# VH-VL binders against q86l99r1233to1411: the designs that were tried, part 29

Target 1, 179 residues: q86l99r1233to1411
Amino acid sequence: SNKESLPFRRDVIEKVINHLRENSLDTEGIFRLSGNMESVRGIVKSFAHGEPNLSFEVHNISNALKHYLRSLDPPLIPYEFFLMLLDARKNEDAETIRNIFWKIPSDNRVVLTLLVDLMVKISENSNVNKMNSKNLSIVFGPTILKPRTPTLDRMALMTETQLQCGIIQTFIEDFHYIF
Key: E = the ipSAE of ESMFold2; O = the ipSAE of ESMFold2 at other seeds; V2 = 0.75 times the mean of E and O plus 0.25 times the DockQ between their complexes.

## First folded at step 11 (VH-VL; framework fv_adalimumab_6cr1)

Design t6 (at its last look DockQ between E and O 0.91; V2 from the best seeds 0.00; counts 0 for: pae E 2.3 > 2)
Fold by ESMFold2, look of step 11:
Structure t6 (fold): chain C 179 residues (1-179), chain A 122 residues (1-122), chain B 107 residues (1-107)
Amino acid sequence: as target 1 above (179 residues)
Amino acid sequence: EVQLVESGGGLVQPGRSLRLSCAASGFDFEDYAMHWVRQAPGKGLEWVSAISWNEGYIDYADSVEGRFTISRDNAKNSLYLQMNSLRAEDTAVYYCAKDMGEDYYGSGFDYWGQGTLVTVSS
Amino acid sequence: DIQMTQSPSSLSASVGDRVTITCRASQSISSYLAWYQQKPGKAPKLLIYAASSLQSGVPSRFSGSGSGTDFTLTISSLQPEDVATYYCQQYNDWPYTFGQGTKVEIK
């Protein structure tokens, strides 16, 4: 990637998630529909500088959150958890997924909990907003869970993508058990 | 300023191969899904292929499946289309298009290149 | 595959006229539809996304409406520079598909 990684700012992410909880649950295509590219870049810059600008239409804010989270290095779920989570998902082992979640560093766990709670709230209103747990998992899987070194094998990439999405889908659907 | 510049088109005989390139600038290329769209002379727009921001999702139109391969190099801000076993019906202007979206879910193509002409004839 | 059917295939109108182009999807695509303008010899240009959202820099005489299967592009007052072919495109699901196009000319 030629793009610089961005600093992890827990307080910024919390403010953005709270804003989305209050303003996005009835929005069709939230996290799926795009915003204006230049607006989204400006909002991401405001997140990175610790001063989130939320005076935009909700699609610009949801897209800025996606792009901000994608730009974190290490990702929201740190690299060392990648392989163990994928293996637990492959075995359909929600108990092991829960155990791994609780080993994640505290600040990351808090943010992840808030983010997945938002996704649960959105999916519970999917008849209105058209975003169910599978839809959200496609958006967030590779965004927050990724390997330190990406594979160059096309078949392995496809398998990893499905497992990444499956872990996020498990987080949403089994939220109260895991979190 | 966003720019997409295609190259690699030309005149080829049926059964031959070409590789198209698209050089991107003016935006964070690694954040977006990218597409190839073609237009036969005097005809409408036809979607050819897509690749997600991280290459985790790739798809092709049925007419090119198995013959064309989309790829990207995010370090070089470049999109590619390897076209094998070319046929006369592949004759078209090929456009590189930026999706406003990132992954499997698109949102429309907000920027397009000027296109590169591929002509397949004997 | 989701088929997109545009009507009419072509039309002629006078400067200042209201122009309406329709697009029908073979199944529901919610609001996941875009409209493009293409002038001869040029690349397409995005006009409308999400069925009704106007792209930056597009004149306000363009508007989009509809959801589900039936969608409309409206030019409230046709201008000489609006002579082009217009395409709808669904992005509900891969493979993405375009309508066959509507050619708009000045009488």
Scores: ipSAE 0.560, ipTM 0.855, lowest interface PAE 2.3, mean pLDDT 92
Fold by ESMFold2 at other seeds, look of step 11:
Structure t6 (fold): chain C 179 residues (1-179), chain A 122 residues (1-122), chain B 107 residues (1-107)
Amino acid sequence: as target 1 above (179 residues)
Amino acid sequence: EVQLVESGGGLVQPGRSLRLSCAASGFDFEDYAMHWVRQAPGKGLEWVSAISWNEGYIDYADSVEGRFTISRDNAKNSLYLQMNSLRAEDTAVYYCAKDMGEDYYGSGFDYWGQGTLVTVSS
Amino acid sequence: DIQMTQSPSSLSASVGDRVTITCRASQSISSYLAWYQQKPGKAPKLLIYAASSLQSGVPSRFSGSGSGTDFTLTISSLQPEDVATYYCQQYNDWPYTFGQGTKVEIK
């Protein structure tokens, strides 16, 4: 990667998610439509420095959150949980997914709960915002759940991506069971 | 400054192969979906192929599926198009395009390369 | 595949005129539509994304509207440098598709 990793800042992510919860539930294409690249870069820097600047149009904020989460190393769901979750999804085993979720470190679990709760609320308003659970899972799967070392095999990457998305879709659709 | 620079075009006979490259700079290449778009002489724009930021989603226009292969090397900030079994109808200027989005979904192509001409003629 | 139909195929107008180009999708694409400007021998340039969002650096005389199946690009006051071919493009779903183009000339 030619890009520096960013520190995990629970307080920043909470502020950004709360802002989006209050301002984005009726926004068409939220997390799908892009913002201005220069604005998004600047907002991501403000997240990394602990002072989130939220005085931007909502698509710039949602895209900055995606880019910030993608830049975390380790990711929001730490690397050691990657294979376990993919295996559980391959077997369609929501109980095991729940058990693995509760092993994730506390700060990460709080943020993940807030993020998935936001996705649930967005998907419940999908008649307005056009973002259902599958749409959101495509956006967030590889963003928050990824391997320590990506495979170079193209077909394996595509299969892993489908499983990563499936985990997030399970989180959204089975939220009250898992969380 | 965002730049996309294509290379590898040329004149080839039908049935032969070419490999196009696109060198990217001025943005975090690994964060965005990338596309190939072509334009036959005197014709409109035709989408050819896409690849997501992490290579997890790849797709092709029906006219090239099975013959063309898109790939990327995020460490080298490079996008590629391997074009096999070339046909006369593949004659076009081929553009490398940056998506504003990352994955299967996009928002439009905010930066384009200059294009590289591929001519397939016997 | 989602088919995109532009109208008109060409037009000519005077400097200062309001120009409107339409684009119709064969099925709903919500607001997932972009407009591009292309001058001869050059790559396309993004003008509008998300049907109505103006790309940075694009003059404010350009605007877009529409949702669902019917979309418009408007140039509020045509300038000599706006002579080009304009394309709409849907990004609702792969494969992405373009309209056939609209050539705009000065009368």
Scores: ipSAE 0.591, ipTM 0.859, lowest interface PAE 2.3, mean pLDDT 92
ESMFold2 (binder alone), look of step 11: mean pLDDT 92; pTM 0.937

## First folded at step 13 (VH-VL; framework fv_adalimumab_6cr1)

Design w1 (at its last look DockQ between E and O 0.92; V2 from the best seeds 0.74)
Fold by ESMFold2 at other seeds, look of step 13:
Structure w1 (fold): chain C 179 residues (1-179), chain A 122 residues (1-122), chain B 107 residues (1-107)
Amino acid sequence: as target 1 above (179 residues)
Amino acid sequence: EVQLVESGGGLVQPGRSLRLSCAASGFDFEDYAMHWVRQAPGKGLEWVSAISWNEGYIDYADSVEGRFTISRDNAKNSLYLQMNSLRAEDTAVYYCAKDMGEDRYGSGFDYWGQGTLVTVSS
Amino acid sequence: DIQMTQSPSSLSASVGDRVTITCRASQSISSYLAWYQQKPGKAPKLLIYAASSLYSGVPSRFSGSGSGTDFTLTISSLQPEDVATYYCQQYNDYPWTFGQGTKVEIK
């Protein structure tokens, strides 16, 4: 990565997610459509400094959240959970995924619960916003779940990406079982 | 200032190979999906290939599948197109294009390079 | 593959005229459509994304509309600098596809 990592700020992420919960459920292509690149960069900086600026069009806010979460080090789902979650998904084992989720540190679990609940709400309105659970999982999989050391093997990278997406899709589709 | 600079075009005979490069600057290259788009002389635009921000998704137009390989090096802010078994119908200006988005979905191409001409002729 | 059909293939209009270009998809693409402007010898420029969202820095005389299969690019008052070829492009499904282009000139 050529970029500086950003700190995990639970209070900022909660404010942003709550804002999106109130303003994005009817928005076509939310998290799929892009915002203005310069606006998004400025908003991400406001998140990193603890002063979230939410007075922008909703696509700029949703994109800023994606970029902020991608820039976290450690990621929202801490590195130590990556391999065990991928293995549980590979085995199609939702019960093990649930057990692993509850071992994640409390602050991360609270934020992850709010984020996945937002995705559930969006997906339940997909007839309007065109964003189902698969769409959202493709957006968020590699964003919040990543290895400490990325693989350079092309086939392994594609497989990991599919599994990362699958874990997020499981979170959304089995929300009430897992969370 | 966002810049995309293609290189590696030229005149080649059918059946030979070329490798195109695209040097990116002025934005966080590693955050965005990248594409190749081509335009035959006097013709319209044709999408050629896509690669997602993390390289987890790659796709090709049917006309080039199996012959062309897209790749990226995020550490070098560079996009590549390896073009094997070139045919006369591959003759075109090849553009490097930045997606507004990151993953396989995309949102449109907000920046384009100037293009590099590939001519395949005996 | 999703075919994108533009009409007309070319047009001539006077400065100040309202110009409309249509684009039809062979199947629904929701609103996942972009419009580009290309001047001779230059790379394309993005005008409209998401069918109707004006890209930053694009003059407000450009607008886009439509969803599903039928889309329109409108130039409310044609200017001399708008002489170009215009392309629509769907990004709903791979392979992504462009319309064949509409050449706009001043009469």
Scores: ipSAE 0.654, ipTM 0.879, lowest interface PAE 1.9, mean pLDDT 92
Fold by ESMFold2, look of step 13:
Structure w1 (fold): chain C 179 residues (1-179), chain A 122 residues (1-122), chain B 107 residues (1-107)
Amino acid sequence: as target 1 above (179 residues)
Amino acid sequence: EVQLVESGGGLVQPGRSLRLSCAASGFDFEDYAMHWVRQAPGKGLEWVSAISWNEGYIDYADSVEGRFTISRDNAKNSLYLQMNSLRAEDTAVYYCAKDMGEDRYGSGFDYWGQGTLVTVSS
Amino acid sequence: DIQMTQSPSSLSASVGDRVTITCRASQSISSYLAWYQQKPGKAPKLLIYAASSLYSGVPSRFSGSGSGTDFTLTISSLQPEDVATYYCQQYNDYPWTFGQGTKVEIK
């Protein structure tokens, strides 16, 4: 990464997710459509400083959340859970996925629960917003579930990305079982 | 502030290879999907290839599949196109294009390089 | 592959005229459509994304509308600097595809 990693600020992420829950469920292409790059960059800086600026059009806020989560080190789902979750997804083992989720540190679990609940609410309104569970999983898979050391093997990257998306899709579709 | 600078174009014979580079600056290159788009002389725009921010999704136009390879180096803020088995029909200006989005979905191309000319002829 | 058909292929209009360019997709693309302006020897410039969202810094005389299969780009009052070729582009499904272009000239 060429840019500075950002610290995990649970209270900031909660405010942003709550804002989106109140303002984005009817928005076409939410998390898929982009915002203005300069606005998004400025909003991400406000998240990092602990004073989130949410006085922007909703696509700028959703994109800022994606970029902020991508910049976290460690990521929202800590590195040590990456291989375990991917193996559980590869084996189609939702029970193991649930067991691994409950081992994640408490602050991360709270934020992840709020984030996936937002995705569930968006997907339940996908006839309006056009964002189903598969669409959201493609957006969020690699954003919040990352390896400590990225591979350089093209085929391995493609396979890992499919599994990362599959884990997030499982979180959304089996929300009440897992969370 | 945002710049995309293509290089590596030139005149080559059919069947040979060429490697295009695109140097990016003024934005967080590692956060965005990148594309190659080409334009044959006097013709319209043709999408060539895409690569997601994390390289986890790559795709090609049918006309170049199996011959071209897109890649990126996020540490160097660089996008590449390896062009093998070149044909006369590959003659075009090749643009490096920044997606507004990150993944396979995208949102359109908000920044373009000025292009590099590839001419494939005997 | 999703085919994008623009109409007309070219047009001539006077300064101050309202200009409308249409773009038809061979299947529904929801609102996942962009419009570009290209002048000879230059790279394209983004005008509109998401069918109707005006890109930052683009003059307000440009607007986009439509969803599904039928889309329009409107220039409310044509200016001399708007002489260019205009392309629509879908980003609903790969391969991403462009319309063939609409050349706009001043009489």
Scores: ipSAE 0.697, ipTM 0.892, lowest interface PAE 1.7, mean pLDDT 93
ESMFold2 (binder alone), look of step 13: mean pLDDT 94; pTM 0.953

Design w2 (at its last look DockQ between E and O 0.83; V2 from the best seeds 0.72)
Fold by ESMFold2, fold request of step 15:
Structure w2 (fold): chain C 179 residues (1-179), chain A 122 residues (1-122), chain B 107 residues (1-107)
Amino acid sequence: as target 1 above (179 residues)
Amino acid sequence: EVQLVESGGGLVQPGRSLRLSCAASGFDFEDYAMHWVRQAPGKGLEWVSAISWNEGYIDYADSVEGRFTISRDNAKNSLYLQMNSLRAEDTAVYYCAKDMGEDKYGSGFDYWGQGTLVTVSS
Amino acid sequence: DIQMTQSPSSLSASVGDRVTITCRASQSISSYLAWYQQKPGKAPKLLIYAASSLQSGVPSRFSGSGSGTDFTLTISSLQPEDVATYYCQQYNDYPWTFGQGTKVEIK
């Protein structure tokens, strides 16, 4: 990575997610459509400094959240859970996925619960916003669930990406069982 | 200032190969999807290939599938197109294009390179 | 594959005229459409994304509208520097596809 990692700030992420819950459920293409690059970069810096600036059009905020989450090191789902979750997904084992979720550190679990609950609410309104659980899983899979050392094998990387998306889709579709 | 600079074009005979490169600067290259788009002389634009920020999604136009390979090196801020088994109909200016988005969905191309000409002729 | 059909293929108008270019998709693409301007010998330049969002640095005389299958690019008052070919592009599904282009000239 050529970019410096950003600090995990639970309070900032909660504030951003709450803002999006109030302002994005009817927005077509939320988390899929992009914002203005310079605006998004500025908003991400405000998140990293603990002073989130949310006075922007909603797509700039949603994109800033994606970029911020991608820049966390360690990621929102810590590295040690990556292989366990992928293996549980391969085995279609939702009970094991639930058990792994509850071992994640508590601050990360709170943020992940809020984030996935937002995705559930968006997906329930997909006739309006056009973002179902599969769409959201493609956006968030590789963003929040990452290996410590990415594979260089092209076919393995594609397979891992599909499993990463599948985990997030499971979180959304089985939210009440897992969370 | 965002800059995309293509290189590697030239005159080549049918059946031969070329490798195009695109050097990126002025933005966080590793955060965005990247594409190749081509334009035959006097013709319109044709999307050629896409690669997501993390390389987890790659796709090609049917006309180049199996012959062209897109790749990226995020450490070098570089995008590549390996073009094998070139045909006369591959003659075009090839543009490196930055996606506004990061994954397979994207949002259009906010920055383009100057293009590099590939001519496939005997 | 989603076909994009632009109309007209070319037009000629006077400075100050309101110009409209239409783009029709062969199936619904929601609002996942971009408009580009290309001047001779240059790369395309983004004008509009998400059907109606104006790219930074693009003059406000440009606007986009539409959703689903029918989209319009409008130049509210044509200027000499707007002589170019304009393309629409869908990004709803791969392969991404462009319209055939509309050449805009001044009388």
Scores: ipSAE 0.733, ipTM 0.904, lowest interface PAE 1.6, mean pLDDT 93
Fold by ESMFold2 at other seeds, fold request of step 15:
Structure w2 (fold): chain C 179 residues (1-179), chain A 122 residues (1-122), chain B 107 residues (1-107)
Amino acid sequence: as target 1 above (179 residues)
Amino acid sequence: EVQLVESGGGLVQPGRSLRLSCAASGFDFEDYAMHWVRQAPGKGLEWVSAISWNEGYIDYADSVEGRFTISRDNAKNSLYLQMNSLRAEDTAVYYCAKDMGEDKYGSGFDYWGQGTLVTVSS
Amino acid sequence: DIQMTQSPSSLSASVGDRVTITCRASQSISSYLAWYQQKPGKAPKLLIYAASSLQSGVPSRFSGSGSGTDFTLTISSLQPEDVATYYCQQYNDYPWTFGQGTKVEIK
């Protein structure tokens, strides 16, 4: 990694998610379509410094959130939960996924709940915004659920990515059971 | 300033191999999907291959599947294309292209290199 | 594969003219479409992304419109430096595909 990791700022993430809840549910391609790279960089810096600037077109805000979450170290779902979540997904075991979720530290759990609830709201309006649970899982899987040490094996990376996406898809589709 | 610089093109006989490189600067390379796009002389643009930010998704055009291998080294800000079993039909300028997005979806190519010419002929 | 068809394949216009280029997808691609300009001997340059969003640094005489299957690139007042070939490209599904190009010339 050649870039600086960013600090976890719960209050900033909550403000950004609330902004998106109010402004993105009817937006076509939200989280899939990109924003302007220079605007996104600037917005990410404002998140990292604790003073989020949300006076931008909504795709710039959604992309800034993705970049910010990807830059967290440790990630939103801490590293120690990675292998157990992937294993539970391999076994299609939503009950174990639920049990693991409730062991995540409380600040991370609150943010994850708000983020997945946003994804549920977006997916419920997918006839308008074109972003169903599968689409959103592809966007967020590797962003928030990462191994401490990435594998160098190409086939293992592909399988790992599919499982990461599958866990997020399970969070969205089974939200009321898990959360 | 975003910059993409391709290298490794040249004249090669059918059946041989070439390796293309693309050196990236001016952006966080590890955050974005990267692509190869080619253009045969006097022809239009053809997408060749994609690799996602974390290498978790890789795809190829049917015309190169099984012969070409895309890879990236995020520590070196570099994208590669290994081209094996080259054919006359592979003759083209090969462009390194930055995706605006990170994952398999992407959002189009906001920056391109100037390209490197690959000529496959006897 | 999603086929992208551009119309016309070429055109000639005078400086100051409004120019329109149409791109049609073989199936709905929502708004997942980009427009590129390519000048002779140069790499393509992004003009429009997400069907209608103007890329930074692109002159405001360029605009994009459409969704679903029918898309238009408009140059409101053609300038000498706009002589180029223009391509549309869908990014809805792999393989990503380009239109065949529209060559724009000055009369």
Scores: ipSAE 0.750, ipTM 0.908, lowest interface PAE 1.5, mean pLDDT 93
ESMFold2, look of step 13: ipSAE 0.691; ipTM 0.893
ESMFold2 (binder alone), look of step 13: mean pLDDT 93; pTM 0.947
ESMFold2 at other seeds, look of step 13: ipSAE 0.715; ipTM 0.895
ESMFold2, look of step 14: ipSAE 0.698; ipTM 0.895
ESMFold2 (binder alone), look of step 14: mean pLDDT 93; pTM 0.947
ESMFold2 at other seeds, look of step 14: ipSAE 0.700; ipTM 0.895
ESMFold2, fold request of step 15: ipSAE 0.709, 0.725; ipTM 0.900, 0.901
ESMFold2 (binder alone), fold request of step 15: mean pLDDT 94, 94, 94; pTM 0.951, 0.951, 0.952
ESMFold2 at other seeds, fold request of step 15: ipSAE 0.679, 0.731; ipTM 0.890, 0.903
ESMFold2, look of step 15: ipSAE 0.703; ipTM 0.896
ESMFold2 (binder alone), look of step 15: mean pLDDT 93; pTM 0.948
ESMFold2 at other seeds, look of step 15: ipSAE 0.736; ipTM 0.904
ESMFold2, look of step 16: ipSAE 0.685; ipTM 0.893
ESMFold2 (binder alone), look of step 16: mean pLDDT 93; pTM 0.948
ESMFold2 at other seeds, look of step 16: ipSAE 0.676; ipTM 0.888

Design w3 (at its last look DockQ between E and O 0.83; V2 from the best seeds 0.71)
Fold by ESMFold2, look of step 13:
Structure w3 (fold): chain C 179 residues (1-179), chain A 122 residues (1-122), chain B 107 residues (1-107)
Amino acid sequence: as target 1 above (179 residues)
Amino acid sequence: EVQLVESGGGLVQPGRSLRLSCAASGFDFEDYAMHWVRQAPGKGLEWVSAISWNEGYIDYADSVEGRFTISRDNAKNSLYLQMNSLRAEDTAVYYCAKDMGEDRYGSGFDYWGQGTLVTVSS
Amino acid sequence: DIQMTQSPSSLSASVGDRVTITCRASQSISSYLAWYQQKPGKAPKLLIYAASSLQSGVPSRFSGSGSGTDFTLTISSLQPEDVATYYCQQYDSYPWTFGQGTKVEIK
């Protein structure tokens, strides 16, 4: 990796998700539209220090959350769950996905529940914000679900990305069954 | 702070190959989608190809699909364009462009390299 | 493919004039539009993203508006350094496409 990983701070992530829940549901292109790079970098640093600075335009906050989650090592969904979830998705097995979710460590489960609940609420207002479950799954799939050892084969990587997105889409669409 | 430096352009005959490189610095290259955009002399801008931050999505303009291959090496902060079966209409300045976003959606190009000229002629 | 049509193809205006450039998409692109400035011999420079958001370091005399199919770039008071070609670009769907450009000159 060319950059240092960031610490997992449940309290910070909860504050950021709650802020977005209150301020982003009507925002067109939320999580799709970018923020200003320097603003986003500064906000991510504030997350890592445990004192999130949320006094920015909402797209800068949503992008900072994406970049923060992507910088976590281990990722929000720990590495040991990667292959199990991809296999369950490949078999279209939502029950197994649910069983795997409940084995994830409790701090990670709480944050994941809040994050997916936010995505559900955004997708329920997609006629306004233009972000349906498929759109959000493309944004968050590879962000929160990553292999321990990256695949070097380009075709396998494309297939893995599709499955990663599919798992997040399943989380959103089957939220009340899984969570 | 942000720099994108293209290299590998030159004069080649039709049917030959060239490989373009783009060295990136001043930002977390591995976090962003990257693109190639070209501009024929005296003409407008044409999007050529995209590659997502994790390489999970790759796409090409119809005019180059099957002939050009985009790739990236995140460990080396480098973007590449392998151009095979070059045609006269591929003559252009080729720009390396940083996407503001990371995935297939993107958000436009906040930083561009200086460009490298590719001339394809008999 | 989404076609982007700019109007006018060129314009001449005096220093201090308000100028507008229009970009029309062949189908709705929501707000997924960027504006670039390109000076001769140079790479394009981002001015506006998300139809109306001003990029850092861009003078506030530049503004963007519109959504759906009709978009406008406005220079509230044209300056000598604004002589350039301006491009709109949609990023709603691949292939990403640019307008044909609008050349802005000083009278």
Scores: ipSAE 0.683, ipTM 0.889, lowest interface PAE 1.8, mean pLDDT 93
Fold by ESMFold2 at other seeds, look of step 13:
Structure w3 (fold): chain C 179 residues (1-179), chain A 122 residues (1-122), chain B 107 residues (1-107)
Amino acid sequence: as target 1 above (179 residues)
Amino acid sequence: EVQLVESGGGLVQPGRSLRLSCAASGFDFEDYAMHWVRQAPGKGLEWVSAISWNEGYIDYADSVEGRFTISRDNAKNSLYLQMNSLRAEDTAVYYCAKDMGEDRYGSGFDYWGQGTLVTVSS
Amino acid sequence: DIQMTQSPSSLSASVGDRVTITCRASQSISSYLAWYQQKPGKAPKLLIYAASSLQSGVPSRFSGSGSGTDFTLTISSLQPEDVATYYCQQYDSYPWTFGQGTKVEIK
């Protein structure tokens, strides 16, 4: 909350996801293992300026993508869909989740589809890269699905986090039904 | 440059409370998980508690669960540890530690504060 | 809880010697292990993360290896400034745990 939000740049995110698809599917701990903090900050700045610098070790790039997506305002899944998706997940209602996804603005849907497809491909190789759908949902849930106003109640926050992760896990596991 | 500065340590009697603070600077505090790690005099390191970047995951060592509460204020770049029902075995230097990661997984502690001493004695 | 056992507990070596410290986990932790150096009166300093990745600014004489349960920190040529206590730490699962430490001294 102490830093400025970053602009949504669809073409940048597409380039980064394509790079990761080509370079990360057999990388152990991808999206879980961290990169060098100064490198990650520099890469994020390059994303925000529209000229992504991908000449780094793959963990720095994957971490930069996470940090960039977390800094978007509005988030990749716009704020108005937050409560609807959480409620649908609480009710175990994958059909409603699918219906909500298709109401998301088209540029966001394209990026979300590419991102989740990358997660599907990573999870299909999890015996090598050690990142299954549950692992990926933990790293991406709160990153791309956020409330406009964070709750101050600790128990509600923990429950919301579990539901956020559950939505992303549903996206991965039911990809062909939802997308 | 990254800095983590702990404060709030001191001498207290068993059963009393203390609140530790950690002031962070030189990095985007709101992007990272934060931890407390302690070291009893002449002893090794013991992980105490973790809090994720968005506070959605919080965890404690068994020895402090139910007595200690970790919290963070991202607007103030500050980490806290409320320590209630203090015992002699809680005597240690308490370190504020920055995780390299943001969520519950983490990747180790790339920066540490200088520590603040808590002494619990009659 | 995952127990981390370091060997040896202490060692004394000459400047220029190759020093090896071993860390064993009570169950597999994949590569989710860090090594720290701590000098007296100071906070720990990260040396190695992800079992073998060298932290920025750490001299290249430090290296880490291993996966699963058996891990090694190597100092290829011991220097006077390397006198410290070294800790391994797993971050595979909570609670995160440290080894008991290895004190390295110069003969």
Scores: ipSAE 0.677, ipTM 0.888, lowest interface PAE 1.8, mean pLDDT 93
ESMFold2 (binder alone), look of step 13: mean pLDDT 93; pTM 0.945
ESMFold2, look of step 14: ipSAE 0.665; ipTM 0.883
ESMFold2 (binder alone), look of step 14: mean pLDDT 93; pTM 0.946
ESMFold2 at other seeds, look of step 14: ipSAE 0.661; ipTM 0.886

